# VHH binders against tRNA pseudouridine synthase Pus10 (pus10), part 7

Target 1, 373 residues: tRNA pseudouridine synthase Pus10 (pus10), of Korarchaeum cryptofilum (b1l7a7)
Amino acid sequence: MGKPVDDLLNSLMNLLDSETPSGGGCHLCDGLLSRELGKMLRKALSELEGVELSSVKSGVSLPAILIEREDRIRANHNPPKMRSLKVTLTRLLDVAISSLTGLKVSQEPDAILIFDFERGDVKLELAPVFIFGRYRKLQRGISQSRRKCPECGGRGCEACGWKGKIPQGSVEGIVGEVMREFFSAEDYVLHGAGREDVDARMLGEGRPFVMELLSPKRRSADLREVESEINRRAAGLIEVKNLEFSRREKIRILKERSPNVKKLYRALVEVEGGVEEGELELLKGLEGAVIRQRTPKRVLWRRADITRLKRVYEVNFRRIDDKKFELFVLCDGGLYVKELISGDDGRTSPSVTEILGKKSFCSELDVLEVMVE
Key: E = the ipSAE of ESMFold2; O = the ipSAE of OpenDDE; V2 = 0.75 times the mean of E and O plus 0.25 times the DockQ between their complexes.

## First folded at step 1 (VHH)

Design s39 (framework vhh_7z1x_3; at its last look DockQ between E and O 0.00; V2 from the best seeds 0.00; counts 0 for: pae E 9.8 > 2, grease 28.6 > 24.2, off the site)
Fold by ESMFold2-Fast, scan of step 1:
Structure s39 (fold): chain B 373 residues (1-373), chain A 125 residues (1-125)
Amino acid sequence: as target 1 above (373 residues)
Amino acid sequence: QVQLVETGGGLVQPGGSLRLSCTASGFTFSSYAMNWVRQAPGKGLEWLSGISYSGSTISYADSVKGRFTISRDNAKNTLYLQMNSLQPDDTAVYFCAREHYGTLWYQKSGYFDYWGQGTQVTVSS
């Protein structure tokens, strides 16, 4: 019990003695390393209990007094090229933890053990786990991101488990709660390849996303079981598919490519004064058109007021009754289809309203495909 | 001009195999979901299989699941149906069809906007 740590301590102290500028070990540390190192190694082992890891890295924080003492010794003695105490301790702790646990030391570790000699404590920081996949949203009224808790307004309370957010009513929450359970994570963040409106469905192959799992105590899981459990709990609301392990880099790729993907939309369009089937053929004028679109008025509360150029590749339509038709639009990502229909008082041109010469509105929107090359 | 042309039909013995091909032209094939549909003599249309624009989502009717395999080659603008363990009840005209809305999940009358001419498959001893 503790003997492997005690056996390492003599070797570690001898190495510190030989590799520091002053030699003698205790001169820099004022006995701190002898008293705290064994205690902190035991704390580190305790922090690693129950945590699934393949790799680790040590970090060291030293009291300012020890840094000042080392600087004084270097200034007064002009020693040869010697490593700093912090660098020497970090290397020795890496070797010690690897020896005691069998974990590989890595520059991209699953966990960092921060040895805080100022506070006499050890902090475990767990690297996030990233899961890539696609989601379908089968019902309207579901947001992509979690909503603020209505009981506390985002501050944190018992009703939300002190997170300030509720899992219900969002893709992030519905998917993230299941993943949180499988990976014993503290929290989660969904990063989507763009987003759909709360009142829009996301169908077809689904929207690409990366789920970031924070402080996970587990790093392995059968992703087919995770997928099945999500789809079971979210039946009729959300479906996920093609779950795979990923990296933070994938989030940047999704954000960077999001405006450059093609999207296929279905809209239900209501026309003031009605519409005849022959009038709908005028909408073929949108095919190949570059749409000049200024940020829609309805999203100015959260988006910069800028003008974007977006292409429409294909349109199709089907008249439903004297006042309604379905519109299908294949276009560049980032085009606001509701305003392609309404014209938003000239902020979007050309528009369905301009082409038909009649006020037209989108009453239902579906994203049928998010086409990633 | 949108065109879909099916090939590969013919006469085959029970238990035999056939591979149908559908060549598409006049549109961006890689942007559309594609389907196989058949019509047996004196019966209505029966949907058999669908494949998403990328090929990553595939669905089959229960009557053909495990026997038929749908695939696509977007570089060649071609849709395929590999048919194994053919039965006399598989005798029909087989059509490839472009999904009107680019998705397998949008199901209304008028669901498919373009159809091929069909290719006859006859399973007979």
Scores: ipSAE 0.012, ipTM 0.452, lowest interface PAE 8.6, mean pLDDT 83
Fold by ESMFold2, look of step 2:
Order: C-alpha cells, then structure tokens, then sequence
Structure s39 (fold): chain B 373 residues (1-373), chain A 125 residues (1-125)
C-alpha cells in the first residue's frame, strides 16, 4: 500500500546523493534527509486529502546548521557549479509530489507544500479564490464589513469561533458565509469599490466587489448556484449578481478607480418649517457647483479633518408632502451627501440648507448607481 | 403625465432586422433605468433587456443575447432596441418600461411602474 512512496523515495535519495556536494552517504546533512524525507512525503500526501487542486509548488526550509555548512564549503573550496541544497531539494520534491499525485507544478500554484526540515513537518498553504460580483443592500442597518463579536470585543472567543467578528448584519458576512461553505474556506474578506453608510441602501445595478476566500479546500463551484443560494438566504436584505471568478489584481483596480467614479443618490430630505414646490427650483443652483466640504463631524473619529472640493453634476427633485422631498444628486465620489443637505453647520458649502434658508436633513439615503467605466 | 411611446415595429422576413425606439416624456429620463419587454400572441410577458440610467450597465435575457442591442440617448429622452437575426418566435408586441428603483434583480420581469402602449413586430415570410 506504501509501495509507490517507498520506491520513489529510494530513487529520489539516489538522485539527491548524486546532486549534493558530498556525492554520497549524505555527508552534508548527517543523515537528516534519509531519516525525515519519507515521513515528510507521507505527511504531504495526508495534507492533500480532501483538497481540490490543479497545481502545486514545493517550499523548503532547512536548519541553519546545514546552510552554514554549505556556506563554509563554498568559502573554503569554491567548487564549480555548487548547487544550493535548498534549490536541489525543492526541484526534486516538486517532481516527487507531481509523480505521486498527478498535480502540475506551477509558478502560480493553487497550493504550496512547505517542507520544514528543521521542525520535521509539512504544511499546506492554499492560494485564495477570488470572486467578483455586484451587491445591493435592500435594507438600512447593514454594514459592508463584518462587525466585532459583542462577546469578546474583537479578541476572539468560543462564541465567534475565535475570529473576533460575526457574520450577521453585514454584506461581507451574509455573502461570505455562503461562499465559505461552497468553497470550504476558512475565512473571507470583501473588497468593495467604495462603501455606503450603514443606514443607506445600495440599489440600482449594485456596487462592485471582490470576495477573497481564504484557505479554500475547493476551487470550483457553479457560480449560478452560489448566486442563487446567496439571494435565497439573504432575501429582502441583500442581492448579488454577475458572480465570476477573478484575480487579486481586480482588487487593486477596484480600489484605485472607486474614488473617481461618479455616483447617483436619492435622498429623502426633511425641511424644518416645510417646503413649497416653488422653493425647490432654487436647488438647481447646485448643478455644476463645486462643493467645499470639510470632513463631516460625524466621521472625524476615523477621517482626517481636511477640506475637499467635490462637484455636483445634476440635481433633480420631487416634492412628497409639506415637509419632505426627494433629492436626486449626481456627484463626484467621496462627497458626503448627508452633509450636502444639512450643511454640517457651515462645514459644507453650498448646501441644501443654505439654498433653502431652512434647516434640512437627510432621513433616508440610497445609492442608485456607482458609475464604473 | 409620464408617457412612453414605442415606434419602429413592422413586418420583416426571417433573418431581418428592426430598430425600435421609445420616446419618453413627463419625467427626467436620465434618472431611470429602462427595459424592453415583449408579449407574444397568447403568451405571458417576457423581459428582454435592461439598461441603467447612465447606460453603463446593460443586461439581456438568454433568448436574445447576441442578437439584440439595447441603448439610450439621454439628450433625446429615447431608448432603443436594435434587433438582428429575427425569427418567427420573435413575433410579439414590444413594450418600453420604466424601472422603479426598488425592482428586484432575481425576478424575471421585475416591477415596472410605467409602460408604453407597445409596438407590433411580426416576423413572417
């Protein structure tokens, strides 16, 4: 039952002896390689059980004393074409693993098997899986990122599975838990193209995101099934669409582009003292305006207190009743629309409050489009 | 009064092409996503295509992908549907529909708050 490993081990040891500086008898390593290699190969095969992979790469960590001995031989004798023991072992282990498993060796592998000869151990490091998609938030009160576990305050405890975070109440958690199950991943990270306030909805065609699935034991799944299950479990709260496999570079692209995209908002505005239909026409004065916006008071705890210049491109409105109207604003990304409405005590100018001459505030905010190119 | 008026329907041979237009009035066209929906004789409504208010996001039903192209001209308040490679199964009344911002993605036709009267397309030899 262990025959293929034993046969391969004998061949590999013979080949290794011919490739090492000693030329035989494992002189450099004091027999370490012959004693540990078979055990570590069997451990590597054990680590691969239950894991879906197409490709692999080996990594080697050697005890310092072997590295030092190799350096001393090089310094004292300078033999021609003295190969690194680490490089030689890595090459031979790649061949051995590929032979035993049928996996391809790749420079961008699905997994790395790390052979730690100092500890006599083998560890499997799985490359992440990346899923691109778009999400909508259909209700207010849902954060983008996961919240701290209330039992441990983020430290990690039995109630949260030692992660320090809970999946409930966030796009990341709701979407990520379904994806985690399909890919048998240990954890996940949502990378969004921007974010909306917790009390805002994200509507329209949704916000682009990439989900990074960490240490996934599966790498393939029917993304239409994943999408359907997310939408079923999150019904009424969150929707996703356009799920597709992606790469890490997509995250960088999304993060670099998102501050510059235009956004369309719908805001429900409440006006102290009420508002008449004719007064709303004054709001056309915001079209084309450059808004001078100092960091809103409500976000100073996490954002530097600086002044930003942001443009409003289009403004539309519809009166609802005596005291309320809907405002539709097309503007630069990064403009805080709540403060465009309130004025933030003069920290945002011009503002709806200034133009109407009446205290106004945003009671509901919806993102209707995040305009990607 | 919100109004949507479709034009460009007619009789074509199999394999032919038509371009439908939908002219909008009574609302800010550029603030709404727009859709095309059809109804064949004796059949229910079939959603065909949708386009975001900026035109940056477009979707198609599987039945028309590669043959139909949706577009919009916000300066002219007009929605278009270019239909190529028409077949007898495409015979239907074609409607322009305005999308309410609460419309769900995973439902086929969604909930649209205003519709045009429709334009007849007939594919026959």
Amino acid sequence: as target 1 above (373 residues)
Amino acid sequence: QVQLVETGGGLVQPGGSLRLSCTASGFTFSSYAMNWVRQAPGKGLEWLSGISYSGSTISYADSVKGRFTISRDNAKNTLYLQMNSLQPDDTAVYFCAREHYGTLWYQKSGYFDYWGQGTQVTVSS
Scores: ipSAE 0.006, ipTM 0.460, lowest interface PAE 9.8, mean pLDDT 85
Fold by OpenDDE, look of step 2:
Structure s39 (fold): chain B 373 residues (1-373), chain A 125 residues (1-125)
Amino acid sequence: as target 1 above (373 residues)
Amino acid sequence: QVQLVETGGGLVQPGGSLRLSCTASGFTFSSYAMNWVRQAPGKGLEWLSGISYSGSTISYADSVKGRFTISRDNAKNTLYLQMNSLQPDDTAVYFCAREHYGTLWYQKSGYFDYWGQGTQVTVSS
């Protein structure tokens, strides 16, 4: 049970004063702490109102002059029992906040209270909430990530609610807007295990993702309800499943593993000049092949221009008519399948175009499975 | 060499006043908190008052609060103690003392690193 603020403040001040010979104010800060601490503590408490937290940590920012003075003294005298003002104050504030709010103090807190003694202000920084799940993109024309606002180009404007991005037409937006509401978050970021093109469907068990919810005022929700609501609002455009609370580390794991996971693709391939049944058998040459793939031209604006080696494990095909066939490819993550088909002017080799000796292009692409370990 | 020299002590009647001065040399006076301490006959050291390097923070012991006033003139490297309403129990040697580690928090051992020789204050009828 929390102590009254005034009583606690008095206790804190007494404790601070006990650290000095005089039993009075801090000579280092010239009374700054005594003057501001009460106000700042009250502000801190006010910042915590209405925010769901289980843990908190204090951060202290002191005026540079105090730090310099402290350093000077330390350099000149090097007292073995000298306590850092910042550290001591942080500790005291942690105790105070914990006592008053009942929140636990943690090194990995749900929130950090930053006590800025230079400005005389307190800021609350909320740790993000992470939600893991899988999404399916059932319709083409949906981007994975939010697009930049066409009005402001990402700067933020009234049209985009000052976010610089448009949620509509994206997996991130469709999922994130719902989650943002449930968690009363300021914003969100989708972290996917790889990427698909806007015109590609994501099918199968779906693509793993972590949604990062920024500055959430709520940290708990029934994820079944969240899932249901997302799917309802998505109206068949996308689906999410298997939502669970996660951590930031999961993002790293997803991203690190993504290149090493196998993916199954379905591509509709059109061949200039047509394709015969017998010619398709040549494509079996791709099975087991190592593909040399220089960064596709179409993504050079966002990717480094490098050559990657990727493996194709399995290839199947089904001729549809004289000009088109379906290609099924099991390959390493990160292989650009469209360029595997087209050859990208020689930047990808071997390619379907190269093998057939005819220009080929992918008219439809679907991610059927992402093999996540 | 750090030096602190107290002056202004003497014999005074009960209810009288004295002003003590402490002149500092051998260090940057304006960078250190200063204190007044006294020692009565047969008694231990008693802290009386402290003042921060700038003079903006001042503290008093309960025994002298309201009667004594600490001040400093950094331009003159001088610490002052105005003592009013003196009582016989104020009889003691009065010392000015420099805080050991400036103004930092540390364990309550060795608060002061330099002391003056002291000045005798005697309050008697």
Scores: ipSAE 0.045, ipTM 0.469, lowest interface PAE 3.0, mean pLDDT 88
ESMFold2 (binder alone), look of step 2: mean pLDDT 86; pTM 0.872

Design s40 (framework vhh_7z1x_3)
Fold by ESMFold2-Fast, scan of step 1:
Formats: sequence, C-alpha cells, structure tokens
Structure s40 (fold): chain B 373 residues (1-373), chain A 126 residues (1-126)
Amino acid sequence: as target 1 above (373 residues)
Amino acid sequence: QVQLVETGGGLVQPGGSLRLSCTASGFTFSDYWMNWVRQAPGKGLEWLSGISGSGGSTSYADSVKGRFTISRDNAKNTLYLQMNSLQPDDTAVYFCATYEGVTYEYSGPRYYMDVWGQGTQVTVSS
C-alpha cells in the first residue's frame, strides 16, 4: 500500500547491494528487481487478504539470465561461503513480508509466498490443517472414503464441485464437508487407522483418524462446535469425538500401529444345517489360539498373497435360533473375522467352519472396539 | 483428478476372444492394486480379477479362472484383461476399479466396488 512498499524497496535494494558478491547488486539485477518487486509485493499482500495466518515463508524463482550472471560471478571470483542471489532475495522478502504484515517467518509456515520473477507473479500455497479424532459408524453401507461422482464418472462436473467424488455415503465426505466449511478449505482427505468393510459398523469408542484439510483459509475453530455440528448433521449415521489439532506425523503413526491394535468384534454367524448349544462350546478352542490366515480370496485384489499369524484372545457366543448365533471375538488387528468364520476353503485355520464341521458364514459384522493404547 | 477409461469391448461370437484396456490418470498407477469388475443386464457388480501394483500378484474369480488373464503396463499407465473362450454369460459392461467392499451370503460373496470409468460393453452373441 503506497509508502510502506516504497520504503521497503529502498531498504531491500541497499541490503541486496551489501550482500551481492563484488558489490554489483544493480549490475546483477539490471533494474528488473526494482521494477517487478513493488508490483509483486503488492500482489502478495492482496493474496493474503482474508486468509488466517500466524506464519509465512518466501520462495523465489529467478529468470535464467540472473542465474547465469551469478554463476559467472562465482566462477570468476570463486568466493568461499557466499550465498546465492536466490537465498539472499528469499531472506530479504521474508523480512519484507514480516514487516508489512506482522506475520512470523517460519521454516514450517502456515503459508508460502512464491515470488516468480520470471513470470512476474506471486503464488500463495497454504499448508494443510490436520485434525485427529475418533469416528463411530452406526449404519452399514457407508464407506470410509468418498465414492466417484455417478453423474460425471469421476471426471469432475458442477454436481460434484469439479472434484469427481461425492460426499454422500462416506465417513470422509460426511465429516469432511463440515470441516471444510469451518476452515474454508478447498478439499479434504481422511486417513484412518485401518478401515472397516462398507457393510460393517464401527461402534464403541470409534476408529482413530486424521482429517487433512487442503488449502484452508481459516486455521482456528472451536473443535467442540465442529464436533457438535458433525454429530448433528450426521445423526444416526456417523459420530465423531475427541477432535484435536494434529500434524502430518500422526498419519504415519496411525498407519504403523494399525497391525498391533487389538479389536473386539461382534459377528452374526449363520450355520448351514443348524447348530446346537453344545456344539458352540467347541468354539472355546479358539481362545488363545494362533490363527494361520492366508490372505482371503476377497482381498487378493489389494493384498499380497501371504500367510500371517494372528492371535485370538477371547471368544464368547450366544445362540439366537437353530441356524444363527452371535460370536464375540477379541483378536489381533489384521485378522479377517469373516474368514475366521467361513475358513475361506482352508485359507484360514482354525476356523468356525472347521470346528463345527458345518459351513458357516458371517452375515453381519460389527467392530465394537479398536484398542490403540 | 482420478480418471479410468475402459476400451476394447464389442460384439463377439461364443468361443471368441477380446482384449480390454483401462487407461489411468491422476494418481500413481504403480502404487495401486487394479481390478476388473463387470455388471450383466439386471444384475449387480461381479468382481473378476485383481493385480498388484508391481504386477507380481494376480487373483481371479472362479467364474473366469483359466479363461481371463489380467496384466498391466505401468510405463503406459494401462491395465489389461485378455478374455478367451467367451460365452453368452460373459455379456456385461466391464469396468476397472481400485476399491472394494464385500458382504457374505449363503449364495457367496456380494461385492461393493467403486467404479471409476464409464465401462466398455461386451456382448457375446451369435
């Protein structure tokens, strides 16, 4: 805005002269920096309008001719420990933006302002916001990740906001749309600590997740209000709890710890030819058992065909009728419970089907608890 | 922007062959398992075959095992399905996909697939 930018240009030119090798600041820039810098600084201030930030960092792209001039100076003079023009200009722009805006300069900034002197342009890159929490999925038929838009087939259209994905019918979409509104973000990505099948419910204390909000124009919000609004809009479908601000590192931690998490399942088991109360007592043989499970046939499309050893810690059951019973299993994460029941033609052993000697399958699956600590 | 475009369908006589292609864009193709799924007239989605990101592992539904072969060319971002010994029951729209869910029933597994392309029509008729 007027004089502050002009005062800064004079300060920057004087400082550039003192930092440039062989005292040739004006010779190096050939007036280009003074012509474009004022315009680009004003554009940078305009790009920051309406954006919530506590910190910033400058980046610089220079025309090839300036890079060539600096390379010639370094080659001819061989100065030890001299910084490049790009590094010097970046530092000067950091000071300039900080002085004009009051924003802190950080190596891990909320925003990067990229000053492209080749194109005479400034681009604002906003760092993502990460929110950690737990979700419950109260109904079957809801995926964890967003599905492709049926109207455009994933290409992007007006109906999906040009994303190619729809928010309906997924935890990511239902939760992410509310968070997107609170943070004025362009998009979002849900990173879960594993996932449940589309037809399975996720109950109890819920599944840990990190929501990554892309290009957010807001970075602060009352997470209790965000939580309440999600739970209100998604009533009877999805619940979230314990929302807190997080970092990208949390995503890695969730992925690494996922196989070592214990899970409690409830399965409705249907038995071909029926089952008697006394036969169910044989299932106590699964308690403390190490299950040899080869990758189930249904997930060979996304998992290497390997054999894993997974422990079952506790088993409980309740007969419902002559053909059905409820099975409760506490086991290692990564054990496929549907195949623990069916045996998957011998790919999982021991199995409910093997122990009962009757073809059995899981008609309903609930994840009751995901134990992460 | 994830895009999958299926091509290679058409009309073929019983016992004939077709090769389907799926061209991928907007994601790192070699990092993802890819699948072929079909939908016959008036029926739900049926999973047919899957292949690992490297191409080192493949899997097939019993209905197509020995007749269909899945393959990929990561340099071209393209997935293939070679279909041999085609029968009238193979008439369907064929899709490539990167995700699935499954529910078990007495009649076998019921698949829930995210389908990314418009599909390509295969008609087996004399």
Scores: ipSAE 0.000, ipTM 0.252, lowest interface PAE 15.5, mean pLDDT 80

Design s41 (framework vhh_7z1x_3)
Fold by ESMFold2-Fast, scan of step 1:
Structure s41 (fold): chain B 373 residues (1-373), chain A 123 residues (1-123)
Amino acid sequence: as target 1 above (373 residues)
Amino acid sequence: QVQLVETGGGLVQPGGSLRLSCTASGFTFSSYDMNWVRQAPGKGLEWLSGISWSGGSTSYADSVKGRFTISRDNAKNTLYLQMNSLQPDDTAVYFCAKGVEYYSETLGYFDYWGQGTQVTVSS
């Protein structure tokens, strides 16, 4: 309708005049604010339409000419403890948007409205929504992160919705697409407490993760309904549980604690020339051992070639047949269990291969637990 | 307080069928794997079947594979065991058991059990 905006324009211009000793916005802006402010406020209201928000904050970008004019005024007049035009205008816009929408002004807002007076435009930036939970990966061959779109090679195209990535075949995609729908988000990023290999399952209580939903137009949802829908669509592939709203801080905590997290693994080990039950007792020599592990050959294409020291806390085993046994290992996060088994031609020591004196390899790997506390 | 209550046991003839139910309370049912375990007279505990938190994955002991079907209704906090082609050797007390993973003779464990329900297969 415009009437509430027109009333606010008069109030804003009067407040701007009283806050600046240079005679207000008309002196500094050469009439720019009186011409653009009403248009930009109406555009801001349009940008907020259909968006769920509890709080907002205004940002302001001014043309270089206005910054230069204010700098000259400050240099020539040396005013006591003066606020800048940008600071004053930002405060007044916060009041205006709050009055027009009923939204609270916050320093950690759900949305930032950037009033760009140089371009005569308003940009809406929506704060991400963060969801903490745990996931299980029930099938092998599923990556944690989304794969590049085969049609565009990662550049973005119609087939992938300009994302450059496909949702199929990843925990991030399978879980993220459902959350994207519930929150009307533009995209998503999964932040895990470490990673499992593509060919490994993730079982037990599941791996802790935070899903970051980008530019969400909804900020509320029943997380039990979200869990149910993910678990329904991903039946037999992925399970999630204990979804709760979180904050960016939780991503930092998961990443910083990742090297200190203990993991329990189950491996199916195949032994060249076979294995007797008595020979498996030698593997108790791994308990309490510090493993000197150089970056495995298979990951050198993406990881720095360095040597890390990782501890094995507990080892258990169960013979399956004359050539195979199950190995259970409780160890530090970041230890590569496949190479703990194979020795990777001496790049990991001690190893199952070294201890048994027989070539051994991991044919199946399961992560049973990720112990964060 | 965690509670698991089994129902549906009884007397059936060989070749018959029974459906056991387990109603759960005192915990978030949809966040935990559930299992069925039995104990025959004078025998030890035998794990029969496990189901993941969502119901998307199931596992069975060889003794019951193809005859028994585990399922769950997370909206009703209820676990089921459909038992078909029952044999005299299936005579046992059947327990609903709460766990964090599919039962494994090496790693499977349960923190809470129901009171059990008697199943008798006899002519």
Scores: ipSAE 0.012, ipTM 0.522, lowest interface PAE 8.3, mean pLDDT 83

Design s42 (framework vhh_7z1x_3)
Fold by ESMFold2-Fast, scan of step 1:
Structure s42 (fold): chain B 373 residues (1-373), chain A 121 residues (1-121)
Amino acid sequence: as target 1 above (373 residues)
Amino acid sequence: QVQLVETGGGLVQPGGSLRLSCTASGFTFSEYGMNWVRQAPGKGLEWLSGISGSGGYTSYADSVKGRFTISRDNAKNTLYLQMNSLQPDDTAVYFCARDWTYSEGVYFDYWGQGTQVTVSS
């Protein structure tokens, strides 16, 4: 580039003079544009260095004095065909950047270059990259989302690198750190099709998710290599599969469909006072039942206290010993299975506890399948 | 293998200026973000500034914003910190540190030995 920048700068200044009224351009900018344009353009090229892009768009902010001068000129001369200086600069910068870099100008660009002439700065805003896939969580005690840094409580400190969150112990962190490296992204956000409890496993075909990669300097990668590296680093903890490039719309679809997604659960149920094989047959009464479930006490700190109606479609069971059995439940998304078992002091009805007439609780929960249709 | 060496520290009067340098070897310098961190006597570590691998992105702690400028010369494998308007509370050992993951501020995997800056009246 180097030499072409100087040649293009001269051409751009000539074009700017032709786009602004004769004499008005110099009067409007008071020499600021000629001093700053070349400097800002070189800063923009520096910002694009090392960044993988297919398309770009320019944005412009101007000092208040130039806006006031333009407003005064428009008010005094009333020129019907005069473009604003901001619009003219934006168009010329789009042409300049395209010529210097070979990047296409797009209304949905990979990057926006904001030329701030008031502060003498150029800000590069990179569009996020979205990766869709499914994850399995093989160990208990792993959260879906990153936890707040215990040292600073989310404020940001040296221990967390000023992020306020730690990558360890979460699906988001374990998967996101690998994707962040491949895409040279600044940060990441995992959007799941619902979530499982920290102490629950996520098995089967896995839970659908979209990873949003923020400010990525790379936009291409072999997703099979990304998948392999995640699964290698997370061996025994989590697995990902079927990674594909996606769009922001997929996040909305996953969230919108989440309450309508059916889930298959396996629960280990412990029954106070024990349980007989014949008593378990009573649980068939849950099949086809509409469960009236008020927000569980354990999640009231973060969820509205409302009553929801959720259907149970199928129930199966297998007695393990005199105090324990496995329960398999196919139900609507959004039903809290731990409370379907315990009754949560009457907040969930019917419940396993009500049907058996004995206090029952879920000691182990697995999500076997998330049926996204 | 990876080595970071800071130079440019010394004694300076309040209101003065110093320029610190950090020479890197053993890795492709331009592929990694770099940071400046300091430790004042009897205090913990304080992150001051970070710069992306290309030099296109910089950030600063509020305590030094407007007074310190981070820069790099990838052709020379060198990181710089230009320190202006120095105050007595800027007295510290200054370290350069390499970003582990190419982006600023999550982890630092290699540190220099530090260079002492003393601001005295």
Scores: ipSAE 0.000, ipTM 0.090, lowest interface PAE 23.6, mean pLDDT 80

Design s43 (framework vhh_7ocj_1)
Fold by ESMFold2-Fast, scan of step 1:
Structure s43 (fold): chain B 373 residues (1-373), chain A 120 residues (1-120)
Amino acid sequence: as target 1 above (373 residues)
Amino acid sequence: QVQLVESGGGLVQAGGSLRLSCAASGFTFSSYAMGWYRQAPGKQRELVAAITSGGSTRYGDFVKGRFTISRGNAKNTVYLQMNSLSVEDTAVYYCATEYWDSGTVYFDYWGQGTQVTVSS
């Protein structure tokens, strides 16, 4: 009914009057704060309805006129050291919301309630939920990130729920839709420890990722149930494991470790004119080699044309027939293995093609391990 | 249903010309980058030509000056004009949509391919 809010208003106004530079909030706000405060507190309670939270913090936006009035009072009256109106209101609103809801006030809150006194409105900002885990991609043809909606080309339409992208055919979408449902989130973003090509599988222990869930109305869930449901819906396509709650800091850690990430690849290599077992021994020349790799031609027109130095640590191979062999490469993250094989017309050196003296190409690629140090 | 249907392939003598067409349906064609890729027996699939929604083009090194890519948004069709054909141009030619993310190209949709054979 608003009765608890009305009871708080007198106490809040008394505190405001005692802690402002002039001692008189009515003079500073011309009655605006008094009229809007109760309305905005009721709106704040309405915004919190149905939202799972353990902590909150208030923010305040004031009309420029009130800031100017306070500055003039400070300049003209030289009052004792006092908090600004904004700081005083924020503190009082924190106490009010805590009293009305039982939520703790925190500097790292689950939600921020922004009291906009210029517009007479309250905005609810929900802190993201972060989930760390690893994913395996068992089939080729699945991207890491969501693709543009084919019907609207990314603009947003009814078919994609106005997001401009579709969940199907991506790790982000397949995993994110299930997490979105469990956490009643508005959207999601997958932050991976690097990426694999669409036509490559991601096997072994999987690729580390952090899923960022945006504006979640739920903050708790059994992650074993989430994991099970993802793996059930995505059976044979994608699987996730070792899901745990995380923080934004984990995304930074994954990115900072990116230059030191090693990856183990399996490639099926086809050699023009065929290859003998003895010729494959020449590939041991790649072990310990620093590969000078210029941005591959297939990605060049959207990517900066730069040269990167990437190390190959170990190479193993197994001949399959007179024209094909399996190649296993342990190397730095960010090395394009397809071009390590083809040479990309000299853009990657040394290469399998260069060492064998025969045109070679990768017909299948698997990422076997992503080794985060 | 998204479909890409290639046509215009066939047998041609060295020095001849062919025009390939790719008819697209089931998506907003004008909003997508489109590419032509080819694969010869025993070789990796390679870029022939690509065109953005805005009309900017990119060509594979072996076809520059000989091939021209264009698009007709009103007809939902991308074209590849192939001039001064050589035996080395013999391959199956595929039409594809291109989606670019973080410098990586993703091929959401591929046509079934059309055979181009250049005889000496």
Scores: ipSAE 0.000, ipTM 0.289, lowest interface PAE 15.8, mean pLDDT 82

